# Ledger of designs, part 465: VH-VL binders against o27280

Target 1, 266 residues: o27280
Amino acid sequence: MDSMNVPEVLEIKRIVEESESVKTFIFSWDFRREVRPGQFVMVWDFRDEKPMSVSLIDPVRSEIGISIRRVGEFTDRVHGLSEGDLLGIRGPYGRGFELMGRDILLVGGGIGMAPLAALADEATARGMRVDALVAARTADELLFLDRLEAAGVNISTCTDDGSCGFKGFAHERLLTLEENHDMAAVCGPEPMMFQVMRILDERDVPAQLSLERYMKCAVGICGQCCLDDTGFRVCAEGPVFWSQELSRVREFGRYRRDPAGRRVPW
Short names: E, the ipSAE of ESMFold2; O, the ipSAE of OpenDDE; V2, 0.75 times the mean of E and O plus 0.25 times the DockQ between their complexes.

## First folded at step 22 (VH-VL)

Design if16 (framework fv_acasunlimab; at its last look DockQ between E and O 0.85; V2 from the best seeds 0.86)
Fold by OpenDDE, look of step 22:
Structure if16 (fold): chain C 266 residues (1-266), chain A 118 residues (1-118), chain B 108 residues (1-108)
Amino acid sequence: as target 1 above (266 residues)
Amino acid sequence: EVQLLEPGGGLVQPGGSLRLSCEASGFTFSKYWMSWVRQAPGKGLEWVSYISTGGRSTFYADSVRGRFTISRDSSKNTLFLQMSSLRAEDTAVYYCAKWYIGRAFDIWGQGTLVTVSS
Amino acid sequence: SYVLTQPPSVSVAPGQTARITCGGNKIGSESVHWYQQKPGQAPVLVVYYDSLRPSGLPERFSGSNSGNTATLTISRVEAGDEADYYCQVYDESSDHYVFGGGTKLTVL
């Protein structure tokens, strides 16, 4: 077995409070193990293990960040941790985002901004022009705004309640934007991604989308994260997919499978 | 049938200019990045240029930068390569190639021969 | 410039397995694609994203990527598999597509 399948016990170096429900945990990282935006790691709190996207990649400081939203028992425990505490990290896994072109659009919803924030850093470092549409339910749930701004990203915000930026959903805001891009990266609620993908397709903007599925093994063995009909494993062939690939996935934007393997609508 | 056709090749003198075309059919041309790849006689594949779907961004190999210009016309489903200041080392079969996913090319034209010789 | 290294030639008997390697310093962090080119023909994509097969390609063609080496594997080699094979990556640091030097596969 590849050594990458064994969790490395790492000390939480820093914790950044991103919002009321989201924290970024920062770890020292040996960059001999490369990590790309869009890839995920398995986070182990010595009781349970969950896949989490990498939200910060800092080769200068030799650090990575993992942003975690409080949504259940596991994340509740993790959110209770302090700097200096330990977590198990194995990975990275999966296919990350690919950067092409000079002008890119990022569309993120909620915690979906996590991998996109990392992508934004890389893109801006490469001298790319980055526009980001950051969506959330409320202003308080908008993530990484200061970080993105500091990186030179052109930010548009969208909130369901109109507390910040455009009042409405991300795809609605996108419809009001006229400028096209060389490519787009999308991550957030699947219904959002589905709508955004459709718009981007109509505009002939190639898009990459990061899917969320229940992932158990992270190494393409258990099949828990398999997409219907295609046999794509989100942990192995994803989580980042091109829109062209997802167009072949009928369940995309319609349903997912729960931990028991049952179809659950979004 | 998905197809790329590359007319426009031929013999040109050093320092001359030539414009290659690649006509696409069987797929939605406007949705894909397009590339030119060339192959000198008896040699390997060499990427030449790349263009985004909307033509907003273009990229060139160092060997052709400043001399070649890639462009596209979606209304005509056609990719272009304007070559200027041609050199003997530019002699090659030029292929147009369609982007697939992951920066791979799934469809290639049959290629057109460009010979630069005095 | 980023360079992909392939053996210039590989020979294999019919029915046996051919393995063509592609080496590069960044290959572990890049997706590798493979093309088959028969004499007088345009290249044909045979493997993309390290190990995925395009539609219509035989299962005999497979790919892997480990460390700094990608490998194209052709099982149960047939006479018709005789061709040049090229690996290809995209170098994000330079925004260049990079091809390997190609490998001539000879079926004995």
Scores: ipSAE 0.912, ipTM 0.944, lowest interface PAE 0.5, mean pLDDT 95
Fold by ESMFold2, look of step 22:
Structure if16 (fold): chain C 266 residues (1-266), chain A 118 residues (1-118), chain B 108 residues (1-108)
Amino acid sequence: as target 1 above (266 residues)
Amino acid sequence: EVQLLEPGGGLVQPGGSLRLSCEASGFTFSKYWMSWVRQAPGKGLEWVSYISTGGRSTFYADSVRGRFTISRDSSKNTLFLQMSSLRAEDTAVYYCAKWYIGRAFDIWGQGTLVTVSS
Amino acid sequence: SYVLTQPPSVSVAPGQTARITCGGNKIGSESVHWYQQKPGQAPVLVVYYDSLRPSGLPERFSGSNSGNTATLTISRVEAGDEADYYCQVYDESSDHYVFGGGTKLTVL
C-alpha cells in the first residue's frame, strides 16, 4: 500500500437503537475535520476495519453519528459494544452530496437512509423542500422516520411485505409519486438504485447516487473500490456519483465485487 | 456536437427591455439546468441566473434580481432571459451555459453583446 | 457574497510550469472548477472537481485544492495556453455561482 491514514481512537458517547438490526453510534467530533452528507468513515474495532455511513452531523453539539446494520461478524462485534467503549475512526473520505435548487427527492432503502438522513437535515436547514421515499423489507426496518418528520420532510413509505405504506419495491412506489423535482439523492441496494435512477432519468430529474464498494485504503490507491471500465474509485471519485457518471457503468446494479475483486451477483 | 446559439442582443436605452434567447442542439435540453453568465467589456465573468430542468425553480444574482427573468421552453430547446429596467452596468456579452457535474458549466454559447446606452 | 480572489496576471516562459491561484475562505471544502478563455471566445472548462480534466484536455492541465487556496497548474506551457483563466464554485449558502476575477496568463 502507498499510504493510509491512522485511525483516531474515540469513545462511544451514546448509542441509539434505530431498529432491531441498526444502531447509531455517536462520537464527539472535532469539526476542524469537516464532514459532509454522503462521505464515509472507516471504523476500526481493533481487528477489522469497515466503511460506514455518517448519518448525523451536528457541529453545534460537536458530534457525529455512524449508523451500522448488523450483517456479519464485524458488525456483530460492534453492536456488542457499550457507551464508553472505544472504536478507531479515520476519515471522512469521499465525495459527498451536492445541493442545488429548491426541492430534492430522497430515495432510501434500508441502511441507505443513513447518509440521506444527514442530507435531509442539511437540505431542510438550507430551506429546501425535502420529499423522502423510505423503503425497507418490513415496517420494523424503516429508518429515521421520526427524525425526518421532525426536520419537516414529507415522507412516503414502502415495504416489501406491505406492513407499512405502499406494498412493493421503492421503484414501484416512485412510479406513483409526483414526477417533478429539481434533483434527487438515492442510496440503498444497488438493484433498487439502478431502477430508481432509470425512472428519474426518464423524468429529467438529475440524481446523485451513493455506492458501496469494498474499500481498504479509502484514499483511492489500492484499487479495491474501482468500478468496471470507468476506472472510477468509489472511495476517491465517489461514493456519491451523479447519474450521468453511472449510466456508463455496466456493473452498476447488475453485480458487485468481493474484496478479491471477483464479480458476484446481487 | 453540443451547441448553444444566442441570436438575441443589441443596443437598448437605459430603462429599456430586451429578451435574449439561447437555442440548444446536440443534447437533450430538458435534462440540464441552464444558466446565463455575463462579461462586461474588459471585465471578468459574472453569473446572472440559473433555472431548473423543468423550469419550476429560478435563481438570480443580486445585481439582477427583480429586473431579469429566466425561463425555458423545452419544445423549442430554448433558454430565455427577459431583461428589464436595464442600466449601463448591464452592458456585457451574455453567454448561456449548460450545467455539468459538480455544478460546473461544460458547454457555453459564443455570447451576444447587449449594450445599454443613450 | 462569497469571494474568490485571483491574481490579475501571471507570466511564464514556454516549457515551464504556470500556477494560477484562487483564494477563498475555506475553499478547500468547495468543488473548484477552472475555465480558459481566449480573446473573443467563450470560456472552456479545463478542470472540474478541483483536479479532474474534461475529455480531450491534455494532462498538462491539473488542479489542486486545500485550505484557502485552489491552484490550476499548467505544465510545459505552450504559447497556445495564453488566455484568461477563471476559477468558479457554487456557494450553497447563497445559491449563487461565484467566479474569480480572472488571471491573464502571458507566455513569454
Scores: ipSAE 0.817, ipTM 0.914, lowest interface PAE 1.0, mean pLDDT 89
ESMFold2 (binder alone), look of step 22: mean pLDDT 92; pTM 0.948

Design if17 (framework fv_acasunlimab; at its last look DockQ between E and O 0.86; V2 from the best seeds 0.86)
Fold by ESMFold2, look of step 22:
Structure if17 (fold): chain C 266 residues (1-266), chain A 118 residues (1-118), chain B 108 residues (1-108)
Amino acid sequence: as target 1 above (266 residues)
Amino acid sequence: EVQLLEPGGGLVQPGGSLRLSCEASGFTFSKYWMSWVRQAPGKGLEWVSYISTGGRSTFYADSVRGRFTISRDSSKNTLFLQMSSLRAEDTAVYYCAKWYIGRAFDIWGQGTLVTVSS
Amino acid sequence: SYVLTQPPSVSVAPGQTARITCGGNKIGSESVHWYQQKPGQAPVLVVYYDRYRPSGLPERFSGSNSGNTATLTISRVEAGDEADYYCQVYDESSDHYVFGGGTKLTVL
C-alpha cells in the first residue's frame, strides 16, 4: 500500500440518481485496496474534501459507489458533475461493520442507508437473512428500496409524514417489528441511532452504529474526530462502533460538535 | 466479580455422551454471544461452537458438527454443550468464553477436562 | 478454510523486546486478537482489534497488523511474560473462529 493519505484522481464512470437529492457516483476501483461496508473515503473536488460512506462495493465489476446527498456548497458542486468528470478519492479509512450470525437487522435513516446498502449486499452474499427498516422524512427520500428488494432483503419503511409505510420515526416503527435478530447495524441521524440503540439493547440484540463527526486527516493524527470521555477517534477507532463501546461515550445522543469543537445540541 | 464456571467434565468411553455446563455471574449473560473453546493436552486452542444471544443461531467447528449441540438458558445464566458420539480426539480441556467487541473473547472459564478413553 | 500460522517458539532475554508473528492470507484485512496462556491457566486477552489492550493490561503489550502478518510485541520482557501466545480471527466466510497454533515465549 502506497499511501492512503494521497488522493487518487478518478473519473466518474457512472452516476445513478437515487432521488431528487441523492446521487451515487461510481468509480473503477483497484481492490488491492480492500473496502468494507462502513468504511469511508475522503472525496476531493479540488477545492474541499469531505468524508463519504461507500454505498457500493463490487469486486467482480471492479467498482465502488459513493452516495452523496446535496446539502451545501461542496455537495452542490459535486452534484453538478457529469460522467467523465474527475474527483479525488483517498482511503478507505476507518472500521467497517463486522458480521456474525444468521440474520441481521439494518436500521437506516436517510442517507444513512448508503453504507447499510453495501452491508446488505455483503450479508446476503454470505447467506444471511437481512431485514431492513428504511426511514426518511418523505416517501421520495427512501433510498435503495429496489436494490434491497432485488437482493432479497425484507423491507419495512417509515416516513415522518406517513407518505410511505409507517407514519413516524424509525424507533417507533422498530417497536412494532419482530424482536429477534442475531445482530443489528444502524446508521442515520444520531438522535435516531440513540433511540434505536436503546431498544436493541433492551432486546439483547448486539448492534453496531456508524457515527459521523467532523474529519480532516482521516488517519487519526489531527484529533478533530475525537469523542468525549474515551479519546476514540471516529476516523480510526470508528466510524462503526459496537453499542457496548458507545455506552461509555457521554456525548452520544446528547450533543454534537461543530468544526471548531464547540458543543451543539441535537 | 465477572465469572464463568464449568462443572461437568469427566471420563467417558468412546461413543459416549456428556453434557457440559458453564454458569455465568457478574454480567448480563443474555446480552452476549457465548462460545466453547477446547484445548487437547499439550496442544493449542481450538474453537468448538458459538451461540447467539437469543439462542436461535448456533455454529460449530467441522470437527464436531453433527455430534455436539450448544444451547443456553438465560433464566439460569447457563451455557451448555451436549456432546455425543465422543471420540478420543475430543479429549481436551473445555472452556466457555464470552464474546468481546471485535469478535474476541474477554472472559474465560477455568476449563473442565473431558477424557475419552476405554 | 482460513489458517493462521505462528512460530512454535520465540526466545528473548529479560528486558528486551519479543515479537510474535501470526501469518495469514490477507490477515491485514482481519481484526486480530491475542491471548496469553500460562501453564495450567485459562487464556487471557492481551490485545484486541490488532492493537488495543483490555483494561488492566501493561502498556508493554502492543500489536500491529498489515499485509499477511500480524505481530504481538512485548516490550521490556519480564519472566512473568513466559507463556503461550495465540492469535485469533473470525472468518466471516465460514462463520468460524480461528486460532493460530500458538507460540511459546521463553524468557532466558
Scores: ipSAE 0.807, ipTM 0.912, lowest interface PAE 1.0, mean pLDDT 89
Fold by OpenDDE, look of step 22:
Structure if17 (fold): chain C 266 residues (1-266), chain A 118 residues (1-118), chain B 108 residues (1-108)
Amino acid sequence: as target 1 above (266 residues)
Amino acid sequence: EVQLLEPGGGLVQPGGSLRLSCEASGFTFSKYWMSWVRQAPGKGLEWVSYISTGGRSTFYADSVRGRFTISRDSSKNTLFLQMSSLRAEDTAVYYCAKWYIGRAFDIWGQGTLVTVSS
Amino acid sequence: SYVLTQPPSVSVAPGQTARITCGGNKIGSESVHWYQQKPGQAPVLVVYYDRYRPSGLPERFSGSNSGNTATLTISRVEAGDEADYYCQVYDESSDHYVFGGGTKLTVL
């Protein structure tokens, strides 16, 4: 273990309200510590600690952004913070996305768009053509649209209620798209990712998918985030997995472990 | 058995052309990026070219760009390397390699020798 | 161009541990893969993603990546481990696969 396992207390430089339930917290970052899209950090509010994906990587401004969805007590506290307040950040951890090819498809659902937004920035900066399928339950929950558009991303939206774009789920919208890509990056609800992965596999599009699991140590020791059968640790071998890896994971898209280690359906 | 077979090597004069083939078996060829890697006699490994699953994107080492063309035929489970304007320094054993994960190559052909000499 | 630096040779006695290093400016942020090549044979993947072994590889093979150096470790070296070993990365800035110069491992 190295010094990166100790939380660094950082000041919230800026807060961006992405939606009613999602805020992006921006911090100054020393890029001598490299961070890649798809990696996560552990956010510590001096009471509890939770893994969060990095949603913004800006070497020019020396900033990173962490997008947090308000879903429970911890995130409620964090959402109550203001610019200038402090948080503990340790990391980054995990395996991030790997970019290859010229054309990339991003498929994101809800807060899953967070790491994909960062990936989009990197991909576009590299001159890649980026198509993004952004999914949400409703129009007001669609994330990072303006940011993606400004980056030159070709955006397709879908909403469960049809309030914006295609009415339906991401995998359904994907079926209506005929164009293939060199690779895809996927992040969102696991059932969504499961369906999307299936479609991409059928189309021979290599895919990377970012999984969400309860993580405690973030360094592959505690086993809290272990995937059944394979022994993959989401914090160490992931959170980004290739579809070929996930094809070996029985629980993927089917169930997850709760904080007590019990199987719970999605 | 997973296998890559590389016919097509041989002797060619400088400035000449040669087309290498790599036939894949034992895995779903269309699902993997493919690469050519060469090794000059007594030298190390040098990446040559890379192609996406659908062939939409191709990449080349600077040393071969403009002269070599990588392609694939999924219906034949075959990877190709069209070499033109061959030079003496292109003399090498050429390996086709299957993409694994993390940008590694898990399966290699036995290689085919290409000799460029007058 | 991005360059990976390996020692040209490493010698080790049977039963001992061999360590082969691969240096690069960006290697700490890259995934390093290792290949074994015996004379007259094609390369064989022995370590991927810095530290993972493909199925079928002995546990004697391991890897690490820290700072600017990746290391392939072969414990309990056997005569059959004598080969050339290459490290490899993908350079995103140039979209090139990059191999190290290779290290000849001699088992004494």
Scores: ipSAE 0.908, ipTM 0.944, lowest interface PAE 0.5, mean pLDDT 95
ESMFold2 (binder alone), look of step 22: mean pLDDT 92; pTM 0.947

Design if18 (framework fv_acasunlimab; at its last look DockQ between E and O 0.83; V2 from the best seeds 0.85)
Fold by ESMFold2, look of step 22:
Structure if18 (fold): chain C 266 residues (1-266), chain A 118 residues (1-118), chain B 108 residues (1-108)
Amino acid sequence: as target 1 above (266 residues)
Amino acid sequence: EVQLLEPGGGLVQPGGSLRLSCEASGFTFSKYWMSWVRQAPGKGLEWVSYISTGGRSTFYADSVRGRFTISRDSSKNTLFLQMSSLRAEDTAVYYCAKWYIGRAFDIWGQGTLVTVSS
Amino acid sequence: SYVLTQPPSVSVAPGQTARITCGGNKIGSESVHWYQQKPGQAPVLVVYYDKYRPSGLPERFSGSNSGNTATLTISRVEAGDEADYYCQVYDESSDHYVFGGGTKLTVL
């Protein structure tokens, strides 16, 4: 049981308002605990604990940023916190994104842009060409655009309501884009990721997708993050999977699971 | 059956050229990065080059950069290695290898011997 | 350039456990893959992502990776396990694949 991590209590150093519903909480971080884009942390507010994406990895300033969308009681409580308040952090956990090639396409929906923003920073720093398709319901929910632009990322946008960029879904915009990437990374609502994955597979673009599932232990012991009867655990074998791995997973894109593990519709 | 076949080895003098081919079958060739990996007699494995699925991005070990050119032809399910300015230290068995999850190689050809000697 | 270090040989008695190490700076943060190569044959992938086996590989093959050392473990060693073993990573900073120097496993 020595493998069970205990949260470290950290002070919120800075809060960035990314949108009406999304805040990034920045903490000092000891990079002896290495962090890679696509890994997650468990955030503990002293009542409950939830997995959250790491969106900023800055070893020079010794900082990490964790982006949190307000979506329920836990995230409402965390959004009510101020600089100087405390949160417990354990991790990082999971498999991060792997980079290959000279160029990469990022496809992010909503808060799914958080881990992709961290990946974009890493990819641009090592000289890759980065294109990003950033999707949201409305223009004011498009995340990280200024940060991506400052990093030299080539941005395409789409919004469900057409208020910015292409009117429609990410996969619809993707069908109108050129097919010239060495690889892709995808994170967002699972129906979006499923449709995007199918298009990228048809184009012979290898893709990595970051899945979200219910998690409790984050180290693969409790079984709460399992996918189908394959036994894959999102916290241990993922959250980032190559599309080749997901071809063996029947539930991907078809349904989700509640905290009790029951199948429910998207 | 999933298979990689490399028929194109041979004997060549230093400074010479040789073109290797690797024919793929039993899988969708165009979906995978492909590599050449070599092994000098009695020595370990050395990665030589890889190429992206569309063929637009190529990468080389420092020992061969500027002398070797990797390419692929999706209509023929074939990977190529054009070797020029060959040196004695290029003598090796050359394997083609298919990308696998995690940036590994799951399918290897049986290899072909290239001998560079006068 | 990233360097992987393997012992040149390991000897083990039949039925015992063989452990083959692969040393690298912070290799615990890399995904490590292992290959078996018998004389005159192509390499065969036996472990990927540190610890997973390709379909059809015996459960006797397992792996771990932590700190500066990755380890291939072969339990209940058989004469047929006698081979050369290579570790491999992908080095993102150079865009190169990197192999270790290889370890000859001898079954005494």
Scores: ipSAE 0.811, ipTM 0.912, lowest interface PAE 1.0, mean pLDDT 89
Fold by OpenDDE, look of step 22:
Structure if18 (fold): chain C 266 residues (1-266), chain A 118 residues (1-118), chain B 108 residues (1-108)
Amino acid sequence: as target 1 above (266 residues)
Amino acid sequence: EVQLLEPGGGLVQPGGSLRLSCEASGFTFSKYWMSWVRQAPGKGLEWVSYISTGGRSTFYADSVRGRFTISRDSSKNTLFLQMSSLRAEDTAVYYCAKWYIGRAFDIWGQGTLVTVSS
Amino acid sequence: SYVLTQPPSVSVAPGQTARITCGGNKIGSESVHWYQQKPGQAPVLVVYYDKYRPSGLPERFSGSNSGNTATLTISRVEAGDEADYYCQVYDESSDHYVFGGGTKLTVL
């Protein structure tokens, strides 16, 4: 078996409090193992294992960051960890974002901003103009604003309650933006992504979208993350998909599979 | 049927100019990045230029930068390559190619021959 | 500039398996695509994203990418498979599409 499938036990180098519910765990990383924005790693707390997007890629400091939202038992345990504690990390896995063009639009919702933050860093480093639409339920849930700003990203914010920026949903804010881009990268709640993709398609803006599904093996074997009709495995063919690919996926924006494989509405 | 047609090739003198066209049909042209790829006689494939869907961004191979201009007209489903200051080494069959995914090209025209000779 | 290296030629008997390699320093981190070009014809995409086949391509065509080498594998080679094969990547550092030099596959 490929060595990349064996979890490496890494020490938490730093923890960044991104919000009340989101922490970024920073690890030393050997960049001989390349990681791309949009790829994910499997995080193992020696009890359970969950896929997490890479939110920071810093070759200069030889570090990666994994942003984790506190949503359940596993993440509760992880959020209880301190600097110096250990986690198992295997990967990276999946298809990451592909950058093309000079102007890129990032549309992120909630923790979906995690991979996009990493993408923003790469894009800006390449000299691309980056516009980011950062969406959240409330102002205090907006992620990575300072980081994005420091990177030179043009930020638009959107909050459900209007506590910051545009009051409404990301797709609604997007409708108010007139400028088109060479491409877009989208990550967040699937209903949001669905609407955003529709708008971008109408505007002839190529889009990549990062999907979230239950992943167990991360290597395309177990089929837990298989998308209906197409047979796409989110862990292997994704998690980043082009809009053209997702247009073939019936379940996209409509339902997902729960851990038992049952259809669950969004 | 998905198709790319490439008229406009021909014989041109060194230093001359030529405009190639590529007409797309069978797919929504405006939704795809487009590229020009050329092939000198008996040689391999060489990427020439690339344009975004809206034409906002263009990219060129070093060998043609400053001399070639890629453009597109969505209303006509047509891709263009304006070539100037042509050189003998520009002699090639020029293909227009449609972007697929993952930066691959899934549809190619049959190509048009451009011969630069005195 | 980024360079993809292919063997200039590969020969295989009918029914056997042909393997065409594409080498590059960054190829392991890049998505490699493969094109088939028969004499007098335009290139045809046969493999994309290292290992996936476009619709309509026979299962005999497959691909892999590991380390610094991508490989196009054609099983049960037929006379009709005789063609030039090109690997291709996108170099993000230069925003250039890069093709390999091509490999002539001869079916003996």
Scores: ipSAE 0.910, ipTM 0.945, lowest interface PAE 0.5, mean pLDDT 95
ESMFold2 (binder alone), look of step 22: mean pLDDT 92; pTM 0.948

